# VH-VL binders against Uncharacterized 76.5 kDa protein in phbC 3'region: the designs that were tried, part 6

Target 1, 117 residues: Uncharacterized 76.5 kDa protein in phbC 3'region, of Thiocystis violacea (p45365r139to255)
Amino acid sequence: RILILEQDASHAKKIASLLATIGMETLVVDDPMKILARMQAFRPNLVLMDLYLPGATGSELTTIIRDHDDFYGIPILFLSQEADLDKQLAALKAGGDGFIKKPVSREALIAAVEYRM

## First folded at step 1 (VH-VL)

Design ro1 (framework fv_rolinsatamab)
Fold by ESMFold2-Fast, scan of step 1:
Structure ro1 (fold): chain C 117 residues (1-117), chain A 122 residues (1-122), chain B 107 residues (1-107)
Amino acid sequence: as target 1 above (117 residues)
Amino acid sequence: EVQLVQSGAEVKKPGSSVKVSCKASGYTFTSYWMHWVRQAPGQGLEWIGEIDPSDSYTNYNQKFKDRATLTVDKSTSTAYMELSSLRSEDTAVYYCARDYYDRSGYYAFDIWGQGTLVTVSS
Amino acid sequence: DIQMTQSPSSVSASVGDRVTITCKASQDISSYVAWYQQKPGKSPKLLIYAASTLQSGVPSRFSDSGSGTDFTLTISSLQPEDFATYFCQQYNSYPLTFGGGTKVEIK
């Protein structure tokens, strides 16, 4: 079960559709303020989130997620075109588990998800 | 204002192909995905597939993936569904429908074409 | 594939009646269900999606409830224009699937 938090609704639907073709159940969320409620209802095994979202960064949201015992061990992968190493390290220090470079390729997405599932 | 207008009824022979069009108006064509759904006489609704008009990304129901081809022409705001190797069981009304996606991740088919009857007979 | 089972397949009712239609998913679909109305010879019309959001222009007598696997569409006071076939649809998982339909007919 994969939760997708992505700024661009069309891109989020493509990622969800792609994951569905390999049998993954997905939930798309584009409002960062709803993420904790959606995670509690959906109970994902993995979270894919955009590093830059309206009103919050993925690093900030990861800190919030990791502050809740229910989600301590759930893998969090960032969707990002960010090339700045310091910004990437900040996201990992917040509790993130890795990055998938934008634009997201089918092969890269599937490989990253399979390593954590 | 917002509407989807489909091409007219078709009568096809078994083994042939049919291509149905769906012309969109009253909204930005590339901002919404388009779905195709069919309904055989006296039967329920069956989902065929979906297409993103912005880049032609498609996703198909496995039942149809070897026979159905979804395409778009952005310049005319028209979506197409082609179904090949027609059988009598493919006799149905075929609909295009717009995918309304809200920001909470929920979606539904909010606008539907009027339907195109495809009859497969010899 | 997720199977959507509607009950009843048909119901006979009179104007003013409360009509209840149920829809069961073969697995958890959270709130990803939409309801459609179809009149003879016409395309389906969206009534409700996300198991609670009423489509613009749809009368308030239409409501729904449920989450997970069990969903209900209720018409609180049936009107003459409500005699139609109603379909539920899940959009949680591919392929997207519809219920078999419930025909609401004149008693």
Scores: ipSAE 0.007, ipTM 0.600, lowest interface PAE 10.5, mean pLDDT 83

Design ro10 (framework fv_rolinsatamab)
Fold by ESMFold2-Fast, scan of step 1:
Structure ro10 (fold): chain C 117 residues (1-117), chain A 124 residues (1-124), chain B 107 residues (1-107)
Amino acid sequence: as target 1 above (117 residues)
Amino acid sequence: EVQLVQSGAEVKKPGSSVKVSCKASGYTFTSYYMHWVRQAPGQGLEWIGEINPSGGRTNYNQKFKDRATLTVDKSTSTAYMELSSLRSEDTAVYYCARGYYDSSGYLPLYFDYWGQGTLVTVSS
Amino acid sequence: DIQMTQSPSSVSASVGDRVTITCKASQGISSWVAWYQQKPGKSPKLLIYAASSLQSGVPSRFSDSGSGTDFTLTISSLQPEDFATYFCQQANSFPYTFGGGTKVEIK
């Protein structure tokens, strides 16, 4: 079960459709403020999170997830257009597990998800 | 240059199966998805499914998942589509098509090269 | 499934005319649309993909526009070799779906 936090509805739908090809159930969340409530309802095994979000940074959201007893060990993968190493390192230091560069390759997405599931 | 060459026309009875081949050349076979699309006379185009030749992973249109089987033979750079339990409504030209990749690592979203098509006629 | 509706189903035009074909998706597909040309007895050929990316070797008289649900293919000055059926395709979600096709007949 994979939760996708992505503000662009078209990108989120594309990623969800690709993950469906390997039998993954997905939930798209477009509002970072709802992340914990959605995780408690959906009980994901992995979170895909865009680093570019309007209301919060990926590192802030990762810190919130890691602070929660139910989700401290869940894999978190970041989707990012930024080549800025410092932003990526901040997300990893907060407890993130890896990155997938945008535009997303189908092969890279599937490989990264399967490796962590 | 890229070429996809399909097997010849087939005439089949209702209830039988057909297996169409698609031999690829002019590119690295395992680097692109192979898709199958059919076109019934006057009906338009229907996507059947896709296969990744590198790992053999398939994804099917739900309409065909119980009857279609996509496979590849990497040693001959050949893709296959088998369709079972044939009905008269399956009479169509069946195409293989390569999934397009751009240089930026963009998702393979479009069919840039197509085979010549294989006419499958199902009649009693 | 996402339904792709094309209009018109056929159009008759003269050499030099501007031809417009429309395609409507039943739900938002962003810019994930492709356009194909199919000549009688031949396989489809990719013309345009991902909003406005023209496939290599395709003449500049072909262009597309639109985003979300409404898309248009334009041939700015029709040539004799443009007699064909044109199809749109959405690539946003599985299963991939195609429009019903528009047959362009030269008068």
Scores: ipSAE 0.000, ipTM 0.542, lowest interface PAE 14.0, mean pLDDT 80

Design ro11 (framework fv_rolinsatamab)
Fold by ESMFold2-Fast, scan of step 1:
Structure ro11 (fold): chain C 117 residues (1-117), chain A 122 residues (1-122), chain B 107 residues (1-107)
Amino acid sequence: as target 1 above (117 residues)
Amino acid sequence: EVQLVQSGAEVKKPGSSVKVSCKASGYTFTSYYMHWVRQAPGQGLEWIGEINPSGGRTNYNQKFKDRATLTVDKSTSTAYMELSSLRSEDTAVYYCARGLRYFDWLLGFDYWGQGTLVTVSS
Amino acid sequence: DIQMTQSPSSVSASVGDRVTITCKASQGISSWVAWYQQKPGKSPKLLIYAASSLQSGVPSRFSDSGSGTDFTLTISSLQPEDFATYFCQQANSFPYTFGGGTKVEIK
């Protein structure tokens, strides 16, 4: 079960559709403020989030997730561009587990998810 | 830095073929689709097709499907567009462009070659 | 094929003006639109993709809005370097198609 935090509805739909083809159950969250509540209800095995989020940074959200007793060990993967190296490093230091570089290929996404599941 | 460098201008007669090259550098060649777009003088942009350098998969605009052939040479990080049965209406600047993608879906063309002018005249 | 209709074809504006360019798709394309700037004799340059994502290095005075069939590119305060032709492009389905272009001429 994969929780997708992505504000752009078209991008979120594409990720969810792709993961569904390999039998993954997904939940799209478009509001970072709802992340913990949605994780409690959905109980994901992996979180996929974009580093470009309105109102919160990926590192900030990662810190919040890692500080929660139920989720300190859940894999967190970021979708990011090379131009965001500083944000990538901050997210990794906050407890993130890896990055999937944009533009994301179907093969790269599936491989990264399967490896960490 | 990312660069796409195209071959020089061509002058061709009607009925002939032209092959334009596009040499990529500054990124992993097989990680991005390469697209070809043309622009007739003073006119708009027209998409010809795309190729995935990793597997060689191509998709063409139906208007060009019977005349255009897209290929790549991974050893030199070079993409090619060949257009056959040239007509005067094919006179245009031809661009290669890198596809910025989200999975298998195009977002836009983030880097472009400088363009190759192909003139078709009798 | 999806037709992309741009208006106006040209506009003359002064430095500091707000410039608005519209683009209408003949079919629904969700947010699959990109905007380009092209200066005379140069290749197009990507400004915005996915109807809201500003490309790295593009000034914040460029913004866009819209979804479905109606899209707008706005330059909030026109600068001398913004003299160019602007194109919209749908990335929803094959073949990818472009608008006819809008020439922005600084008076």
Scores: ipSAE 0.000, ipTM 0.545, lowest interface PAE 15.7, mean pLDDT 82

Design ro2 (framework fv_rolinsatamab)
Fold by ESMFold2-Fast, scan of step 1:
Structure ro2 (fold): chain C 117 residues (1-117), chain A 119 residues (1-119), chain B 107 residues (1-107)
Amino acid sequence: as target 1 above (117 residues)
Amino acid sequence: EVQLVQSGAEVKKPGSSVKVSCKASGYTFTSYWMHWVRQAPGQGLEWIGEIDPSDSYTNYNQKFKDRATLTVDKSTSTAYMELSSLRSEDTAVYYCARGDYYRGYFDYWGQGTLVTVSS
Amino acid sequence: DIQMTQSPSSVSASVGDRVTITCKASQDISSYVAWYQQKPGKSPKLLIYAASTLQSGVPSRFSDSGSGTDFTLTISSLQPEDFATYFCQQYNSYPLTFGGGTKVEIK
């Protein structure tokens, strides 16, 4: 079960549709402020989030997730750009588990998800 | 071999509608999004919208959302673009193109359908 | 909408020349740019995507560089089959947008 935090509905649907082809159940969340409530209801095995999120940073959200007793061990993967190296380091320090380089390829996404699951 | 084969050229009057088809072969039709792009004679490319053949979810360029309708027929692996309320400035070659999973770059294109709008 | 500005609109070149085409985005598009080649009467063909990934079957003389807002397509040694119009396209945000095109003409 994979929770996808992505504000762009079309991009979120493409990721969800791809993951569905390998049998993954997904939930798309478009508002970072709803993440804990959605995780509590959905109980994901992995969180996939874009590192570029209006109104919140990936490291801030990772810190919030890691501070929650129920979710401190859940894998968190980021969709990130080469230019995001400083943000990648901050997200890793906050407790993130890995990155999928943008532009996202089908093969890279599947490999990263299967490795963490 | 991946192929996208489009319907033939059409001549339409202002105010009418046109429906262009795009038949896909050589891949699993529901595994890739289909996009529509137009090009006025001697001009640049303009994106119209995209459709997911697996469930018919659509996303449109706002410029076209009130006039364009994208559909698919999974049984024949065919995508359709209908454009209504045609004007002379809609005269263009219309292309279908296959998109990637996450973002929209187009690895295969149809041959194009010339739509001429004249009175 | 993100505007993609290509320069020059046309360039006259000879076989063997190095040709450079530039594309400027009005906003940061990271590496989400693709380049297409279009010959008269034909559909566009994908050359490069993701700011460096060469499409299968495309000759190595085609390369691109850049990130953020400024991108360049380079043809290192122009061949007769390369006389065509070239377009850049951003796919970072909706709506997807293309540059105006650069026509590479024989000198």
Scores: ipSAE 0.007, ipTM 0.632, lowest interface PAE 9.6, mean pLDDT 84

Design ro3 (framework fv_rolinsatamab)
Fold by ESMFold2-Fast, scan of step 1:
Structure ro3 (fold): chain C 117 residues (1-117), chain A 123 residues (1-123), chain B 107 residues (1-107)
Amino acid sequence: as target 1 above (117 residues)
Amino acid sequence: EVQLVQSGAEVKKPGSSVKVSCKASGYTFTSYWMHWVRQAPGQGLEWIGEIDPSDSYTNYNQKFKDRATLTVDKSTSTAYMELSSLRSEDTAVYYCARDFYDYVWGSYAFDIWGQGTLVTVSS
Amino acid sequence: DIQMTQSPSSVSASVGDRVTITCKASQDISSYVAWYQQKPGKSPKLLIYAASTLQSGVPSRFSDSGSGTDFTLTISSLQPEDFATYFCQQYNSYPLTFGGGTKVEIK
C-alpha cells in the first residue's frame, strides 16, 4: 500500500494510476496536516512525498514521521525537480530513503517502489 | 486511426449555455486524460480544464471553474464541455485534446486534437 | 499563474533560413515545456515536449534548447510548410499556460 502526499491532484492521479497497473493499492493525501492520521488509518508500506508542500517542508514532515513509533521504518521516497537539490540533501538527512525526479518516469517509479516493497 | 471528432459550430445568445461534444476513436478512451482548450479569434490558446475518463475526476482552470462542466460518456467514448453564462468574450474555437502521458518522460502535452468547434456569442 | 512570454510576435523569413523563437517563463519550469505548430484554420500540432523530445513524425530541423526560464525553438532550414504560428506551453504548474504565439510569415 502506497500513500501519496501530493497537493497537485492531477499529478497524484497519474502516479496512482500507474501504480494501480502493477497491483498497488494507493491513497492520495492532499493536506500535509493530515499525514499522520491518514497513515494510521491506511497503514502504508511506502510513502511518496513531494518536497514542496504548503505549510511544511518535506524534511520537516519526514522528521515527524520518523519520530512516530508506528512509522519509523516505512520507506519515504521524494518526488523532486532538479532545482530542489538543496532540499534533497536535507530530506535525506531527516530520514528519507530516495528520490524520483519530476516529471515521474515509469521505469524509475516502478523500480524504486518494487525495490523497497 | 486515432482521432477526436467534435460537434459542429454554434451561435448562442449572451447568458445562454453551450455543450460541445468530442468523440474519441482508435484508442482505449479511459487510458488517457482529456483536456479542453479555447482560442479566441486571432488570439492564443487558453486551458479550460481536464477530465480523467476512467472515473470522471476533473481539474479546472480557476477562471472557468464556476461556469465550465466537463463530463464523459464511456459507452460512446465521448467527452463533453458545457460552458454556461456565455458572454461575447467567450466567442472562440473550442478544442478537445488528448493528454499524452509518456511514463518515461512524464508529459502534460497534447498529441491528438479535435478539429475545433467555433462558438459565437452575439446578440 | 506562470506567464509564458514569446518573442518575437512575428517574424518574416525566407525558405532556407534559420528561425529562432524564444519563450520565457515567469518562474522556473525546469524542462516542462512543449511546443506546438498551428496552421490557419487547423488544430495545433505537437512538435516537442519535455523541452527536448521530438514528437514522432516531426522533422529533425525542429529542435529546442533551454531549461529553467528561457527556452528556444529553432527551425534550422525553413521549408514552405513551416510558415505557421508556433506556441510554447508549460506543464510545471496548474493552470497549464501557453505563450502568446509567434507567427512565421513569408518574407
Scores: ipSAE 0.006, ipTM 0.555, lowest interface PAE 13.2, mean pLDDT 81

Design ro4 (framework fv_rolinsatamab)
Fold by ESMFold2-Fast, scan of step 1:
Structure ro4 (fold): chain C 117 residues (1-117), chain A 118 residues (1-118), chain B 107 residues (1-107)
Amino acid sequence: as target 1 above (117 residues)
Amino acid sequence: EVQLVQSGAEVKKPGSSVKVSCKASGYTFTSYWMHWVRQAPGQGLEWIGEIDPSDSYTNYNQKFKDRATLTVDKSTSTAYMELSSLRSEDTAVYYCARYYRGYAMDYWGQGTLVTVSS
Amino acid sequence: DIQMTQSPSSVSASVGDRVTITCKASQDISSYVAWYQQKPGKSPKLLIYAASTLQSGVPSRFSDSGSGTDFTLTISSLQPEDFATYFCQQYNSYPLTFGGGTKVEIK
């Protein structure tokens, strides 16, 4: 079960469609403010999250997720074009588990998800 | 200034194919998805499909999947919609529209009238 | 497919009137609805998306409300340039679907 936090609905649906080809159940969330409620209801095994979202960064949201007892250990992968190593390191220090470079390729997405699940 | 300029009106026979173009300018072509929507005379809007110009990934309305083909030419910032096996019910104005970050179609082409008649 | 049902199909109104157009989805679409205005012979123009976000340059007299399955577009004080056909559209599920349209006509 994979939760996708991505504001661009077309991009999110593309990612969900690719994951469906390998039998993954997905839930798309486009509003960062809804993330905890959606995780509580959906109970994902992995979160895919855009690093830069309106109103919050993925790093900030990762900190919020990690502060919640139920989600302390869930893998979080960032979807990002960010090439600055210091910014990537900051996201990992917030509790993230890795990055998938945008534009997201099918092969990179599937490999990263299978490795962590 | 964002502009989407479509090819001119066409008259086609039943059973033939039509290919409509949509030339984009005023923005980075590969940064936004392109959608295709049609409108029969005096009627509502019907979604055909979408394409990501960055890698040509497509999603189609199942109703059109076997007949519609969406493509792009990055070098000319042009999107194309080809519809085959035309019937009189395909008579409509066909629009291309830019997709705004998964929310809505923020800029539309002027439309291309396709008339299918015997 | 999610069906979007608009009512009324047409409404006759005068300048200064409050106009209300409703849109009902056959299943829950959360807040993933957009509203478009179309004038005769022209392409649709985006007015509102994400069920509450007004597109840049659209007058504040346009507003919407609703979530889940029931949505409303309101024009608080109709102006001469507002006589047009209005469409709702859901973008929660494929295929994307539009309402049948509401024609706002001069009384």
Scores: ipSAE 0.006, ipTM 0.561, lowest interface PAE 13.0, mean pLDDT 81

Design ro5 (framework fv_rolinsatamab)
Fold by ESMFold2-Fast, scan of step 1:
Structure ro5 (fold): chain C 117 residues (1-117), chain A 120 residues (1-120), chain B 107 residues (1-107)
Amino acid sequence: as target 1 above (117 residues)
Amino acid sequence: EVQLVQSGAEVKKPGSSVKVSCKASGYTFTSYWMHWVRQAPGQGLEWIGEIDPSDSYTNYNQKFKDRATLTVDKSTSTAYMELSSLRSEDTAVYYCARLGYSYGKWFDYWGQGTLVTVSS
Amino acid sequence: DIQMTQSPSSVSASVGDRVTITCKASQDISSYVAWYQQKPGKSPKLLIYAASTLQSGVPSRFSDSGSGTDFTLTISSLQPEDFATYFCQQYNSYPLTFGGGTKVEIK
């Protein structure tokens, strides 16, 4: 079960569709403020998250997730560009587990998810 | 060097369709989204839509969704934009533009533009 | 749709002048704005993206600032090659939208 936090509905749909192709159950969350409630209900095994979201950064949300006993160990992968090294470092320090390079390729997405599942 | 080379100018009658091509070179075609943007004479830029060349997944500006069709031919590294039911208001320069390297949607390289003139 | 409003629509300035172009979003776009330069008869060229990141090859006299709804592009010392129209673009949400453009004319 993979939770996708992405406000761009088209990109979220594309990622969810690609993951469904390999049998993954997904939930798209477009409002960062609902992340904890959605994780509590959905119980994901992995979170995919954009590093930049209106009103919050991926690293800020990662810190919030890591502060909860129920979610401490869930892998968090960030959708990120290679040139954004300072934000990537902040996300890792907050408890993130890795990155998928944008533009997101089907092959890279599937490989990263399967490696951590 | 990255290049986007578009097809030549077109003159079309109202009600017809136009198909503009954009040939990419100097990079891996399937690694970057391709966008289409138009500019009416003396006016600003208007986003039409985007396509991922790796799987042909598309997103459209709702304003163009019922008339625009974006496609790609991976074997020739060429993107296409077809616009149907042309009106005089569709007279514009049409650009293909490559998505930059980011979570964002900015365009690092642009085609030279294709002037489409719609007149009776 | 997020409306991007640019001002002024045109400005005339002398070489060496500081030129300021503003862009206002109809709703909060955080820092998700890019700036382009377009010379007559040419395609747009990316100047600035991703929170004030200057595109390679773009002179340091170009800079931007702002967050939320109000954004500014500054040319610190205008040069003859800066005669062009400048556009802002938001990438916070779909559809992607551009400002109406600001034409910079060198006196």
Scores: ipSAE 0.000, ipTM 0.529, lowest interface PAE 14.2, mean pLDDT 81

Design ro6 (framework fv_rolinsatamab)
Fold by ESMFold2-Fast, scan of step 1:
Structure ro6 (fold): chain C 117 residues (1-117), chain A 119 residues (1-119), chain B 107 residues (1-107)
Amino acid sequence: as target 1 above (117 residues)
Amino acid sequence: EVQLVQSGAEVKKPGSSVKVSCKASGYTFTSYYMHWVRQAPGQGLEWIGEINPSGGRTNYNQKFKDRATLTVDKSTSTAYMELSSLRSEDTAVYYCAKGYSYWGSFDYWGQGTLVTVSS
Amino acid sequence: DIQMTQSPSSVSASVGDRVTITCKASQGISSWVAWYQQKPGKSPKLLIYAASSLQSGVPSRFSDSGSGTDFTLTISSLQPEDFATYFCQQANSFPYTFGGGTKVEIK
C-alpha cells in the first residue's frame, strides 16, 4: 500500500498506474493538509512525496509524520528534481529515506519501491 | 569526515555467536540505512542485510535471516550485527557500510572485522 | 537471486592502458548497477552508482556504460593507483548481489 502525495494530477495518475502494473494498491493525496488523516485511514507501507509542495515542503511534512508513533518507521521517498547535495541531506535529516528523480521513470520507481517494501 | 569504526577481530568456536559493532561519526546517523556485507578470504562480497536507524526497520538476505540480527544504539551512533550458530564457512571479514540514499549503493565502509570460526 | 557474472577474472595491464571490465546480470536490472574498487587489505570504495553517476572525488578516467543485463566499466588511461580488484553490484532487488571481481594487475 503506497500513499502518493503529488499535486500534479497527471503525474500522480502516471505513478499510480505504473505501481498498479506490479500489484501495488495506491492512494493519491493532492492536499498536504490532509496527509495524516489519509495515512490513518489508508495505513500505507510506503509514502511517495513531492519534495516541494505549495504551502509546505516534503521535509516539513516528513517531520510531522515522524512525530507520530504509528508512522515513525514508515519509508518516505521524495519525488524531486533536486540535485543540490545540501538540500538532499536536509530532506534525509528530516527523516526521509531516499529520492526518485523527476521525471519519474518506470524502472527507477519500481526499483526504489520494491527495495523499501 | 564520515567515519565508520568497527570492533576488533574475533576468534569463535563453531555453534557460538559473534557480535560486531560499527560506530558512525561525521554525518546524521538516523538519516541513512546501515548495511552489513561480508567477504570470505579470497572471495567476493555478500550482502547480509540493512537497518534503518531512524525506525529500526530491517531487511535481510534470506540466506542469513534466521541467524543474523541487526540493531542500533542511536545514543552512541553505533550499529551492531550479531551472527549466531557459527560455522567454519562464516569465516570472513565483516563490513558495515553506509547506504547512499535510495540508489542501493554504499558510499562509506568500515575498516572490516575479521571473524575466524575454528574448532 | 540475480546472478552477476564478471569478466575477466584478472587482467594484466600497463600504466596508460585502456582497461575494460564487463558484468552481466542474469535478469534485467535497468540501470541499477554500482561499481567498487578494492585494494589489498582495504575496504571497497564506491566509484559509480546508478550506472552513470560518478561518485564525488573519483577521477574522470573511470566511466561506465550499459543497461538491462550488460554493463562495462572502463578505465581510459590506467594509473599506478588503479591496480586493484573491481566489483560490480546490482541494486535492482533484494538481496543485493556482487560480481566475482576483476583483479587489475601490473604487467
Scores: ipSAE 0.006, ipTM 0.550, lowest interface PAE 13.7, mean pLDDT 82

Design ro7 (from ro6 with heavy chain K98R G99H S101Y Y102G W103S G104W S105A F106M; framework fv_rolinsatamab)
Fold by ESMFold2-Fast, scan of step 1:
Structure ro7 (fold): chain C 117 residues (1-117), chain A 119 residues (1-119), chain B 107 residues (1-107)
Amino acid sequence: as target 1 above (117 residues)
Amino acid sequence: EVQLVQSGAEVKKPGSSVKVSCKASGYTFTSYYMHWVRQAPGQGLEWIGEINPSGGRTNYNQKFKDRATLTVDKSTSTAYMELSSLRSEDTAVYYCARHYYGSWAMDYWGQGTLVTVSS
Amino acid sequence: DIQMTQSPSSVSASVGDRVTITCKASQGISSWVAWYQQKPGKSPKLLIYAASSLQSGVPSRFSDSGSGTDFTLTISSLQPEDFATYFCQQANSFPYTFGGGTKVEIK
């Protein structure tokens, strides 16, 4: 099951619909401050997270997730248009596992998710 | 169709261990957490723990943490629950159950495995 | 641990009756409650989840209400196949806990 942290409701719905083509259960979270509570309840096998969110970066949220005993090893993939290599490296150093470039293509999304499931 | 098929009934002596299996079919095994729940005859339900089949990570009810071990074999889509140091109070039907999206509940259950602990 | 207290422990009812089962959590669980039906010798079956969503294939006579600490399951017009034991379950925090069950018996 895949948790999607994405502020744009339209984009989140598109990602969830694409994942449905491969039989994935999804939960869309629109408030980054509720991420731990939603993960505790939903128990995802993978997190898709926008790198830049209102109030917090995906890197900051990844650090919080990695500090939690239950979520230390859950794969985290960033959805981002960020091209700066240093910023990408910082996100990976925070504990992220990879990037899916925005705009998100069906092929890239499915390949990245299947690789890490 | 989603199916969870458990191993057969067991009779065990106090102090021994039991290992129950739960073979899943009809869905992507690694996409759903698997729960283990027991029920003493005629009694209520008691949650033992859960496992993420993708990463193998577990969460246990503290009451069972020292005695229960949950594992999975992804190649056969099978979950296992081992309970050690058995006592007569452990006599119960043990269920595996799949975690359900959005509900934080268990949507499909195995048929149950009766474990009898007697001297 | 969050304790789930169900009442009554049993109820005797006739076909066509309205049956109400209550469940009280020892602390706030928002809407993270699910209801299960268990017939003798069978595994539990999920009826309702997240305090409002009816599981696919479950008859509309089953409904629930409540939030926070007080929850109810209602069977609006009891049918012969509804004679069973019903359990509530909280999913707000670990460990997951179940109510003690309510046995709905035929009169």
Scores: ipSAE 0.006, ipTM 0.536, lowest interface PAE 14.8, mean pLDDT 81

